# VHH binders against o75319, part 305

Target 1, 181 residues: o75319
Amino acid sequence: GNHIPERWKDYLPVGQRMPGTRFIAFKVPLQKSFEKKLAPEECFSPLDLFNKIREQNEELGLIIDLTYTQRYYKPEDLPETVPYLKIFTVGHQVPDDETIFKFKHAVNGFLKENKDNDKLIGVHCTHGLNRTGYLICRYLIDVEGVRPDDAIELFNRCRGHCLERQNYIEDLQNGPIRKNW
Below, E stands for the ipSAE of ESMFold2; O stands for the ipSAE of OpenDDE; V2 stands for 0.75 times the mean of E and O plus 0.25 times the DockQ between their complexes.

## First folded at step 21 (VHH)

Design sa23 (framework vhh_h_nbbcii10_fgla; at its last look DockQ between E and O 0.83; V2 from the best seeds 0.00; counts 0 for: pae E 5.0 > 2, unsure alone 63.0 < 65)
Fold by ESMFold2, look of step 21:
Structure sa23 (fold): chain B 181 residues (1-181), chain A 125 residues (1-125)
Amino acid sequence: as target 1 above (181 residues)
Amino acid sequence: QVQLVESGGGLVQPGGSLRLSCAASGFSFSYDRTFSLGWFRQAPGQGLEAVAAISGSGGSTYYADSVKGRFTISRDNSKNTLYLQMNSLRAEDTAVYYCAARYPWLDSPSEYDYWGQGTLVTVSS
């Protein structure tokens, strides 16, 4: 289907650039076929995403799509010059080590390739919150050495919504450091 | 896990055309648009020559000077297939042609990480 994801309208489309990082988080953009159920001000298409990023005086250099479905938009709906990576991530449970590794590998590769510019990594799941927040925070904790509470606070503030899933929060705060790359 | 398989090579007269195909498996052109894809060739006794390349997104292409205007690289993401359309072929185009994929996010000393087995193109009257 073309049904709007549950509570998708309740989330800000795009967050703020996370200071001291190259991350920006957003909810899943929806291709045009979804728009017949949306008021114009509720629309958030792939084109709208790039317009909103431009309005923040920023540029995306990579999009990491964490959704476990292919129905929301096609990669072809994105500008041809923007790299795109889908990491199929099951919701409701803490992402497994393979998923965390793929995310870290993509981020590290981006940073190497983009060391001479200021482009951002855009990360989204369905709502741009739980899976997105978990993986961004996991990266900051494991790779950048950020304290768990500081990573969570930074993400929540910049996304404009707090992480909701307790198992994710618990794993970030009290779970093991993942030493994968 | 990643596999590239070329087809479409053969014998052709000068001035003729061929279309090479490279079927990919083990990754999706649609869902991983970070791979660069390319065609390389090697004539007997010569080193490898980069012929053409296309970015994972499809927005950037490269062509060697020797093939500009005659060869066209393209991809069909829905079929996971890379193509090389070769027109106005010359005897100097005779070579084994390889498709290759570069994952730019790998820290590798090799420029391209995955290679096909090659397909022979012979241009001869």
Scores: ipSAE 0.121, ipTM 0.598, lowest interface PAE 5.0, mean pLDDT 87
Fold by OpenDDE, look of step 21:
Formats: sequence, C-alpha cells, structure tokens
Structure sa23 (fold): chain B 181 residues (1-181), chain A 125 residues (1-125)
Amino acid sequence: as target 1 above (181 residues)
Amino acid sequence: QVQLVESGGGLVQPGGSLRLSCAASGFSFSYDRTFSLGWFRQAPGQGLEAVAAISGSGGSTYYADSVKGRFTISRDNSKNTLYLQMNSLRAEDTAVYYCAARYPWLDSPSEYDYWGQGTLVTVSS
C-alpha cells in the first residue's frame, strides 16, 4: 500500500555525514505514488535524496536499506551508478547477529573497494533513526573501537534526532561485542 | 545458498550466434546490487580467460579484447539471470564457458566467489 509510515513526517529527511566516518543516515525515501498523500514540502523521493546529498557536496557510493518492506521504493528508482543492498531488519528489537554481520561485511567490503574515493554509505530504515543508528553505532563500537556513548552522541548529533529505543541504547552501552568475522 | 547454473551451450558453425544463460539463486539481482557477475571461458589446453563482466547495478561492463563487438553481457533482474549473447562466433571461441559472481563483502581472496558448472560451446564447420 501507499500509506505514509507513522511519524515519518516528524523526522528530518537527511542527516549529516558523520565526521571521521563515511556514514550518512536518512529516512526512507518514498516513491512517486506516495506524493499524492503529501504536501509538496513533505515529499522525499529517491530523487530528492540524491539532490539533498549533492547539496551537502557529498556523493552516495552505497545505500543500505534496513526496512522490512519493499513498498516504499524499488531499486529501479535509484541510479544504476549507486550500489544498493537490502538487509531486511525487523523493527523494535535488537538486530540479531546475522543482521549485524551482514551490515558489517557490507560496510567493510565497501571501504575496501572504495579506498580511492570519498563516497558515502547511506543507511536508512523507516525513520533512519533506531535500526539505522543501532547498526551504525554497533559498527563503530565493534569495528572501530569507539566508545559506545561517543558513537551514540555522534550519530544523534549528525542525524538531528536521538535514538529512541532503550533496548538499542542499552545493548550498545552494555551489550557484548558481536563477532566481526 | 548461492548457485549459478549455465545453459545454452552447444555446437555452432563459424559466423553463427549463440546465447548463454546463467540462472542465479540464493540472492536477488534487484535487492543486492553490490555484486558483480561475469563470464569466463577455458579452451582446451588453455587457462581460464575472462570474457565479460557486469556490475550488479548494471552501470558498468567489461569485455575482453577478443570478444569486443561480438559478445554482449546483460542481465534480467526479473528472472535473476545473466546472459551472454555471442555473435560472429569463431573457432577460437570454442571453450567451456563459466558464470561467476563476485561478492566483495565476503573479503574473499578469490576474484569471484561463486562459479557455475560450465557449459560447452563448440564452434566448428
């Protein structure tokens, strides 16, 4: 269906690049069929995403889609020049080890293959906040050795919204390190 | 589990055409566009040769000099299938043709992580 996700309008469309990383978070762009239910200023399409990224003088090199549905937009709505990876991630619960592993490997693979550029890893779930924030922070903590509170603060500041789910925050702060390989 | 299955090989006369197919399973061309797909071939008594490659997104392609202008690599996301259209075939194109998939995320030391069983193409009068 083409119903707008709950609270989708409440979140900034696109965050800022996270300094020291190649991550940028954003809420899910919606394909054109959703525009009928939105005011012009509320619209955020795949095209709008790329325009906003360009306005920041950045370029996306990879999009990781964490939504658990396929109704928001299709891979065909994205330029062919940008790799796209779907990782179906259930909301509200801490991602399992397999999901974390897939995310980490995707990021590591991208970094390995993109050493000669500064393209960004765009990550989104529905709101581009909780699932997105958790996995980005999980990566920074487990792989980059960043302190949990620093990772969370960095993400919140750059996304323009704070992680909301206490179970995610608790797991990041006090949970075990997940396997990287 | 990722699997690649080639088909379409056979006997053809010089100057003829043939289309190879590679049916992929275990991943989606549409929802995983980070990989690369390629065709390789091994002629009798020779080593493995890269023939053509295409990015998962389809944004870039590669062709060996020996097949440029004659072969075309393409994919159909709806069918999750890779193709190799071979025109103006020559005797020297005789080989077993392999389909392969590359996943850089796996950090594999190999160039391509998954391979099909191969399909034989024989060009002879």
Scores: ipSAE 0.382, ipTM 0.738, lowest interface PAE 0.8, mean pLDDT 92
ESMFold2 (binder alone), look of step 21: mean pLDDT 78; pTM 0.797

Design sa24 (framework vhh_h_nbbcii10_fgla; at its last look DockQ between E and O 0.69; V2 from the best seeds 0.00; counts 0 for: pae E 5.9 > 2)
Fold by ESMFold2, look of step 21:
Structure sa24 (fold): chain B 181 residues (1-181), chain A 125 residues (1-125)
Amino acid sequence: as target 1 above (181 residues)
Amino acid sequence: QVQLVESGGGLVQPGGSLRLSCAASGFSFSYDRTFSLGWFRQAPGQGLEAVAAISGSGGSTYYADSVKGRFTISRDNSKNTLYLQMNSLRAEDTAVYYCAAKLPWLDSPSEYDYWGQGTLVTVSS
């Protein structure tokens, strides 16, 4: 498999930096082998990701990959100087507490090591929307104390697409506050 | 859980070479490039000394002045293994060598959170 993910073409490649945070969300970049199935204007490679970030006058300091597969690109396709973390996150279900903890801990570690710069945390799943939006919002709610509806509204606006999965939205709005350890 | 296991220590003559290995489990060098990895040593009757380190992304290395030009830190992602190539060994290099890892996302007051059991290197004629 070099199959293009279902509906991947329907999503903006990269969102905007979320004001007041260090987050930027995007859909999964696809390595060159996928380009046979894409028109040139549809391509979005790891290189294209970094070019689009630079076009926004930003710089990535960490990429968190939430996909539950290893086929879209290899970490070696990324610049050696950019930290990369894969957190295997099963779709269709609210991420479990272990996954949420790993995400929170990675973000907190980044903020500690990068407090003297403005580099961003890039977060993606397959589409950069549901799993990505859930975990970013969960962090903002649990760690930063942001109101659930404000976190969701900020993510949707900056991603350029609204969170789609009702179970994620309901958990963000009405679910318990998770431990930050 | 993160585990680190050293091997490759032993007795060697001055001027000789050894390669130490550190097999890691509980994280992947390929999928987690946020770990920092290093080699430390403790000579008889002395404190712990940092010998060499490599960033999780692999972009930077550190060497103690006493080993620069003689030791090389490296890793093999396919084997999940950290190495220390030690050349031109001296009697002063005699020590127990420890592999260590730091996870930036783990709460810990120390700079390195995980340690191996150590492997003894003895340099004598």
Scores: ipSAE 0.080, ipTM 0.552, lowest interface PAE 5.9, mean pLDDT 87
Fold by OpenDDE, look of step 21:
Structure sa24 (fold): chain B 181 residues (1-181), chain A 125 residues (1-125)
Amino acid sequence: as target 1 above (181 residues)
Amino acid sequence: QVQLVESGGGLVQPGGSLRLSCAASGFSFSYDRTFSLGWFRQAPGQGLEAVAAISGSGGSTYYADSVKGRFTISRDNSKNTLYLQMNSLRAEDTAVYYCAAKLPWLDSPSEYDYWGQGTLVTVSS
């Protein structure tokens, strides 16, 4: 139902664009029905997301939703003009190869089709931290050849919160490169 | 599995209108708006021709020159259905019309990954 995700209030709603990339991470926006359980200053709706992005003088070109539920907001709550991709991603465990592949393909597709603009790829899970951070870093490492520690540091700095899951961090630092194709 | 099923074809007089539908299954228009959808047609004795295309978000559309101003491609996410509104039909529009879909996570050398069975449109007096 309209249960606020655990610890959701503890995280900044929107991070900063990751320099040198098109990525921006944010926590899951909540549809209007959740506002009844939130203080006004705690509210973060899909509309608020776009407003905050605009305040950064940025524009979203794609939203990748990694949450494993559909209860937070509906795709219809987003402007139709903004591409939206749901990749159901189980929490707490390292994403499987299929999930990683889907994410990479989506990003690559976006970049291919958006060479003429500077729109951002918005990525979120529940908190916009662990799953989100892992997949963004995985992409930077596997596809762009970024050093794992550099990718992690960049993400943490821009998100305003550090990756928390040791298994994610370890996999990024010491795990094998995943197949890009 | 992904399936596309066209409907709405039939016999129509020149100047008439038809609306084709493509019911998609196996993926959600709502939860994947990065896909591309398109209509193709094959006239008797001719090759496959692209007619119209639309992005999952609807923000980008394409029309063949031969159908611009007459045909409109659209989609309904709630119904998971692609449409082709065909107005001012001409004899040369006679063809089997196919629906096609491109999914972003599939690395296919083809522009479109999935195809329907087609629906026949005959424009004749």
Scores: ipSAE 0.186, ipTM 0.602, lowest interface PAE 1.6, mean pLDDT 92
ESMFold2 (binder alone), look of step 21: mean pLDDT 81; pTM 0.819

Design sa25 (framework vhh_h_nbbcii10_fgla; at its last look DockQ between E and O 0.72; V2 from the best seeds 0.00; counts 0 for: pae E 4.2 > 2)
Fold by OpenDDE, look of step 21:
Structure sa25 (fold): chain B 181 residues (1-181), chain A 125 residues (1-125)
Amino acid sequence: as target 1 above (181 residues)
Amino acid sequence: QVQLVESGGGLVQPGGSLRLSCAASGFSFSYDRTFSLGWFRQAPGQGLEAVAAISGSGGSTYYADSVKGRFTISRDNSKNTLYLQMNSLRAEDTAVYYCAAKFPWLDSPSEYDYWGQGTLVTVSS
């Protein structure tokens, strides 16, 4: 169906680039069929996403979609110039090692192939907050060696919203480093 | 597990046309569009030659000079299938044609990570 995700309207559509990284987080864009259920100022489509990114003088080079559903938008709604990767990620629980591994490898692959540009890795789940924040922070902690509290603070500040799930925060702060590969 | 299976090869006369297919499994064209797909060929007594390539999103394509204007690479996400439309075939196009897939997140020393078994194309009078 095309019902609006719960609390979706409560979150900023797009965050800011995370300084020192190529990450930007945003909430899930919704395809045109959702617009009839939204006020004009609430609409956030794939097209709107790209417009907002452009307004920040940035460019997306990759979109990682962490939602566990396919109903929000189709890959075909995105420009062909922007690679798209779906990593089905269950909400509310700490992502498993396989999910973390897939995310890390996708990011590393992108960075390897995009050394000659400054395009961003756009990451989103439903709200672009908890799952998104966890995996970005997990990457920064495990791969970049960033202190957990610094990673979390950086993400929260740039997303404009704070991670909400205590289990995610606890795992980031006190959980083990996950094997990269 | 990623698998690639080529089909459509056969005997054709010079000037004829043929369409090759590569059925892919183990990954989704729709939901993983970071990959690249390609066609390669090996003629008798010759090395492997890149023929054409396409990005997972379809936004980028490559053709060898020898096939430009004659061959067209395409993909169908709904069928998870890669195609190579070959027109105006020549004797020198005779080769085993291979389908290959590349995943940027894999740290592989090879350009492409997965290969099909190949399909033989023979262009002869």
Scores: ipSAE 0.120, ipTM 0.565, lowest interface PAE 1.9, mean pLDDT 92
Fold by ESMFold2, look of step 21:
Structure sa25 (fold): chain B 181 residues (1-181), chain A 125 residues (1-125)
Amino acid sequence: as target 1 above (181 residues)
Amino acid sequence: QVQLVESGGGLVQPGGSLRLSCAASGFSFSYDRTFSLGWFRQAPGQGLEAVAAISGSGGSTYYADSVKGRFTISRDNSKNTLYLQMNSLRAEDTAVYYCAAKFPWLDSPSEYDYWGQGTLVTVSS
């Protein structure tokens, strides 16, 4: 079935570009088959995603999908010219080191290939909040040297919603130092 | 770990057809659309020649002039398999054919990153 994800309606579809970074976060877009149970103003399709990004005068150069399912939309529903990477990330737990490494590697590769443009990395999980916020902040802390509280505050402000899961927040603030290679 | 395995080579008369397959593992054509796939070949005493390529998104294809109109690259995402349909084969097409993948986000600035072991195609009367 096409059941709307729990609490999905409660979140803004797309955040704002995080200043000083190449990141923008959003909730999972839902293909047209989900729209039967949504009011028009609640709809957020893959097409709606790209329209909203364009209205911010931005362009996506990569989408990183952190969901553990394909039921929300298929990569084929995205424009053919947009690179897409799925990193299967289990919800409710701090992502493991392999997942963090995959994310860091994808971001670093993107930045190298796109150093001569200003395209953005779009990151989403189901709500675009907890897994998304964790991995973006983990990257900023470990690779860019941003202080944990500053990374969290920047994400929360630009997403328009605060990180909710305390285990993620605690790991970002007080967790182990991680290698980047 | 990424692995590419070619099959479908063999002996064919001039004018004949073959279909090469490249089974991929360690990544998904559906879930990772950040890298390109291609076919290369090497005839005895020659360097590698790019034959055909297809982007990870599926929106772009490339064919060498020597094979345009005769060869078709395609893929089946459900089987994680790349294909090369070779029609109207000529003696000059005799070579070992390799499947390859290039990650646009890896530290590999000039060449494809992963290669198969190759499959021999012989076109002879």
Scores: ipSAE 0.204, ipTM 0.637, lowest interface PAE 4.2, mean pLDDT 88
ESMFold2 (binder alone), look of step 21: mean pLDDT 80; pTM 0.811

Design sa26 (framework vhh_h_nbbcii10_fgla; at its last look DockQ between E and O 0.56; V2 from the best seeds 0.00; counts 0 for: pae E 6.0 > 2, unsure alone 63.2 < 65)
Fold by OpenDDE, look of step 21:
Structure sa26 (fold): chain B 181 residues (1-181), chain A 125 residues (1-125)
Amino acid sequence: as target 1 above (181 residues)
Amino acid sequence: QVQLVESGGGLVQPGGSLRLSCAASGFSFSYDRTFSLGWFRQAPGQGLEAVAAISGSGGSTYYADSVKGRFTISRDNSKNTLYLQMNSLRAEDTAVYYCAAKYRWLDSPSEYDYWGQGTLVTVSS
């Protein structure tokens, strides 16, 4: 259905580029059918996403969708020039090794193919916070060797909201490194 | 892991038709639109030639000049399968045909990351 996700309105639509990375996090954009349930200033469509990214003088090169549903928008709502990857990620629980691997593989592939540009990897779940933050931080920690607290702080600062799930935070801080390949 | 398996090759007379299939695994055509897919061929004594390519979204296609108007590349997301419909076949189309996949971030029909084992197409009277 076209019901607005719980607490969706409470989060900033788009974060800021994470300095030193190609990542930007945002909440899920909603297709036009949701607009009738929103005030004009609350609307955040795929088109709005791209406009907001442009306002930051950035460009998306990849969108990774971590939501566990397809009801929010369709890949066809995105420009054909921007690759779209769906990684179904269950909420509230730490992503499994397979999910982590898929995310890492996608990011690494993007970086390999986009060495000659500065396009961003846009990552979102429903709120663009917990699942999104975990996987971005997991990548920074496991692949880039960033200290867990630094990764978390960087993400929180750039997203404009802090990771909320204690199990995610604990896993990032104290959990084992996941296989990169 | 990504795997590509070609099928549909065989012997055909000039002017005939053949349909190649490439069954893909390790990624989903529906959910992973970061891949471009393509067909290549290698004739005896010749180098590898790009034949056709299709973007991850399916919105963009490429054809070699030698096959334009005769060959059609398509994909079925429900079957996770790539196709090459070959019509009006000629002797010079004789080759081993390969299915290939790559990340879609570069708009090029070259430098694919994953390859099938190939299927032989022989056009002869």
Scores: ipSAE 0.248, ipTM 0.638, lowest interface PAE 1.4, mean pLDDT 92
Fold by ESMFold2, look of step 21:
Structure sa26 (fold): chain B 181 residues (1-181), chain A 125 residues (1-125)
Amino acid sequence: as target 1 above (181 residues)
Amino acid sequence: QVQLVESGGGLVQPGGSLRLSCAASGFSFSYDRTFSLGWFRQAPGQGLEAVAAISGSGGSTYYADSVKGRFTISRDNSKNTLYLQMNSLRAEDTAVYYCAAKYRWLDSPSEYDYWGQGTLVTVSS
């Protein structure tokens, strides 16, 4: 069976565009097979994701999937013209340097190729909060030079939920700048 | 690191068929749809010519006018392999064929970023 991820229902499906950036964060969309275990108002499918983005008058140009599993949806559930990248990211631990590098490389590449449009990078893990918030903030700190507390506050406000995992928060606030891009 | 390895080249008579394969590693066709994939060729003493390309999703294809209706690009995500089916081969198709990959959203020199070593196709009687 398709078990609904723990606490998944507790989070807003999609956040708001983070001002001054090209990022938007969301929880993992769930393919149709999960809907038998959800009330209609609880559903959040890949199609629902794109409808909600359009309702914000925005457009996704890349989806970065940080989950460590393939069970939630398949890339073929996404529009054929939208680039999709999976970066397998183990939860609970601060992401390793390889993971951080892959994320930065994908973001930098996207920004270069999309400098003449306003499309967004959609980032999600299971809940769209801890791993997602960490990597977005790590990028803003290391590459854009944003102060750690400013990056965290921006993410929290736009996601609609605060980063919860203390080891991530501590590493962002007090850990070293990563020069791995 | 991305690697592309071509195979399936060889000697074939005019009017014959050949199927080229390109095994990819370092990224997954299933989980990384940020690449466009293509086939190029170079005849002796000539420049590189784009032959066919396919989008990361597999929904969009391109063919050079010289091969339209004779060549088909395709891919098998489960085998992480790109194909070029070449039918009704002509002497003018003789060339080294290269598999190539490009990040769909990188503006690196407007050219493909990763290349195979090439496989020779010779069409002669």
Scores: ipSAE 0.062, ipTM 0.555, lowest interface PAE 6.0, mean pLDDT 88
ESMFold2 (binder alone), look of step 21: mean pLDDT 79; pTM 0.805

Design sa27 (framework vhh_h_nbbcii10_fgla; at its last look DockQ between E and O 0.65; V2 from the best seeds 0.00; counts 0 for: pae E 2.9 > 2, unsure alone 63.4 < 65)
Fold by ESMFold2, look of step 21:
Formats: sequence, C-alpha cells, structure tokens
Structure sa27 (fold): chain B 181 residues (1-181), chain A 125 residues (1-125)
Amino acid sequence: as target 1 above (181 residues)
Amino acid sequence: QVQLVESGGGLVQPGGSLRLSCAASGFSFSYDRTFSLGWFRQAPGQGLEAVAAISGSGGSTYYADSVKGRFTISRDNSKNTLYLQMNSLRAEDTAVYYCAAKYLWLDSPSEYDYWGQGTLVTVSS
C-alpha cells in the first residue's frame, strides 16, 4: 500500500546544512502515488526535495537512503546526475558494524571525489531523524573526532528535531570507541 | 567483493557490429549508483586506452575521439550489466577490451579500482 508512514507529517521535510560538514538530513520523499493521501501543503516528493535544496543555495552530490523498504520512491525518480546509495538499515536497534562501515565508506568516497566543490550528502531514513542522526553523528565522532554531545547538538539544531531513540543516544555518548577502517 | 566479467568478444569483419557485456557483482546498479564504469582496450604492442565511460548515476558519458559516433556505452541496472555496442568496426579496433569500475569518479584507466580479465575483439577481413 501507499499508506503515509506513521508520524511522517510531524517532521520538517528538509533540515539545514550542518555547518562544518557536508551533510543535510531530510525525511523520506514520497512518490506521486502517495499524494492522494496528502493535503497539497503536506506533499514532499523527490522533485520537492531538490527544489528545497536549491532554495537553500545548495546542491546534492549523493543521496544515502537508510530505509528498510522500497515502497516510498524509486531511484529512477531522482535526477540521473546524483549518485544514490541504499543501505538497508533496520530501525529501533543501533546499526551494526557492517552498516556503520558502509556508511563511512560512502561518505569518505564522496569527500575524496568532491573535495573541489561544495555539494552535499543528503541522508534520510523514514523520518530523517533517528537512523539518520545516529549514522551522521557516528561518522562525525569516529572519523572527524567530534565530541558526542557536540555532534548530537549540531544534528538536532540543523535537522530541526531532536534525536528520540534513547539506545541511539546512549550508544553515541557512552558506547564503544570504533576505529575507522 | 566487486567482480567484473566481460563477454561478447570475437572475430568480426570490418564494418560489422559487436556488443560487449560486463556482468558486475558485489554491488547493485539498482541500489548503488556510486560506481563509474568504463571500457578500456589494449591493442597488440600498445598501451591501455580509455574507450568509453559512464557515471554511476548515468548523467555523464565519455567517448574516445577514435570511437565517437560508432560506439555506445550503456547499462542495464536490472541485470547489473554494462554494455559496449560497437558499430562500423575497423581493423584498428582490434584489441583486448576490459571493463573497469571506479568509486564515485569518472575517467582514467590508471585510476580505476576494479578490472575484468578482458575479452578479445578481432576485426579482420
């Protein structure tokens, strides 16, 4: 079915670029077939995503899709000029080391190939909050040496919503140190 | 583990056509559009030459001047396969053709991360 994800309407569609990083977070865009279930002001399609990014004077250079389903939109709904990576990430649990590694590998590859521009990495899960915030913060902590509380504060402020899952927050603040590959 | 396997080489007459295939494994074209893919060739006694390339998203393509207008690079995401359609073949197209992949970057055979074993194309009357 084309049912709107639970609580999806409660979240801002797109956050702000996280200063000092190449990240921007957003909730999952919904393909046009979902719009029958939405008021016009509630719509947020893949096209709407790119329009909102352009309105911020930014450009996406990679989209990392963390949803565990394929029903929201297809990669073919995105501009062909933007690389796309899906990492099937189970919600409610701290992502495993393989998932964290795949996320870090994609971000590191992007930064190498885009060091001479200012394009952004767009990251989303269903709501653009818990899985998205966890993996962005995990990267900032493990790879860039950002203090956990500073990473979380930066994400929360720029997303416009606070991380909600306590197990994610605790793992970021107090969990095992993870070395980069 | 990323792997690339070429097929479709063989003997053809000048003016003929041939389509090379490169089956990829270890990543999904459908869910991972972050690899640029390319075809390279090496004629007997010659160095490696970039022939054609396509970005992971499909927004950028490259063709060597020697093949422009005759060769077409394409990809089938559902089959995880890269193609090189070779038309109006000439004797100078005789070479071993290699498929290669580069993470998030376009162009240059010396910088590609993954390589196939090659498939021989011979153009002779």
Scores: ipSAE 0.337, ipTM 0.694, lowest interface PAE 2.9, mean pLDDT 88
Fold by OpenDDE, look of step 21:
Structure sa27 (fold): chain B 181 residues (1-181), chain A 125 residues (1-125)
Amino acid sequence: as target 1 above (181 residues)
Amino acid sequence: QVQLVESGGGLVQPGGSLRLSCAASGFSFSYDRTFSLGWFRQAPGQGLEAVAAISGSGGSTYYADSVKGRFTISRDNSKNTLYLQMNSLRAEDTAVYYCAAKYLWLDSPSEYDYWGQGTLVTVSS
C-alpha cells in the first residue's frame, strides 16, 4: 500500500557525503502515489533525491536499496544512468554474512569501475539510518580498517542522526570482522 | 557465484533465423541492475568480436555494425534470461557465441567479467 512508513517524516531526507569515502546516506524516497498523504514540504521523491544531491554539488553513481519491500519506488523511477541494486535486508537484526558480503562486493565493484570519477554510492533503508549505518560502518571497519567508534561517529555526523539500534552498535564495536571475500 | 549458460545454437541455412538464450544465475535481473549483458562471437581463425550488449536497466543497447538490423538483444527479467534473436543469417555469422556479464554499463562492450561456455552457430547451405 501507500501508507507512509512509521517515523519516516522524523528523519532528514539526505545526509552529507562522508569525508574520505564515496558514501552518502538518505531515507527512502517515495514514489508519486505517496504525495497525496504528505504536505508539500514533506515530499521526498526519487526526483527530489537527485535534486538534493545536486544541491550538494555531488552526483550519484550507484544506489543501494536495503529496504525489505518494493512498494516505495520502482527502479524505473531512477535515471537510467544510475545503477540500482536491491539487497533485501531485514530490519532490527544484524545483517547476516551474505548480506554483508553482497554490500561489500557491490561497493568494491563500484570503486573499481569508478576510479576516474567522484560519483557517490547512495545507500538507503527505510529511514536511512540503522541498516544503512550498520552496513556502511561494517564496510569501513572491515575493508578500510577504520576504528569502529570513528566509523560510527562519522556516519552519525554526516547522516544528521545517530544509529539507534544497540545490537548494531555492539556488533560494530565488539563483533567479529566479517570475511570480505 | 555468477554463472551464464548459453543455448540455442545449431545448424541453419543462409537467410534463416535462430534465437540464442543465456540463462543467468547468481544475480537477479529484477533486483540487480548493475550488470550489463552482452553477446560475443568467435569465428574460426578469428578473434573475439562484440555482437550486442544491453544495460542493466535495459534502456541502452549496442550492436556491431555487421549485425545491425538483423540481430536483436533482449532480456526477460522473470526468467533471468538474455536472448539474441538472429535473423537473415549469413555464412559469416558462423561462430561460437558467448554470453557475458559486466559490472556496470560500458559504452563499448569489452572486458566482461563473467562468461558462458559458448554455443556454436553454423550457417551453411
Scores: ipSAE 0.376, ipTM 0.702, lowest interface PAE 0.9, mean pLDDT 93
ESMFold2 (binder alone), look of step 21: mean pLDDT 79; pTM 0.807

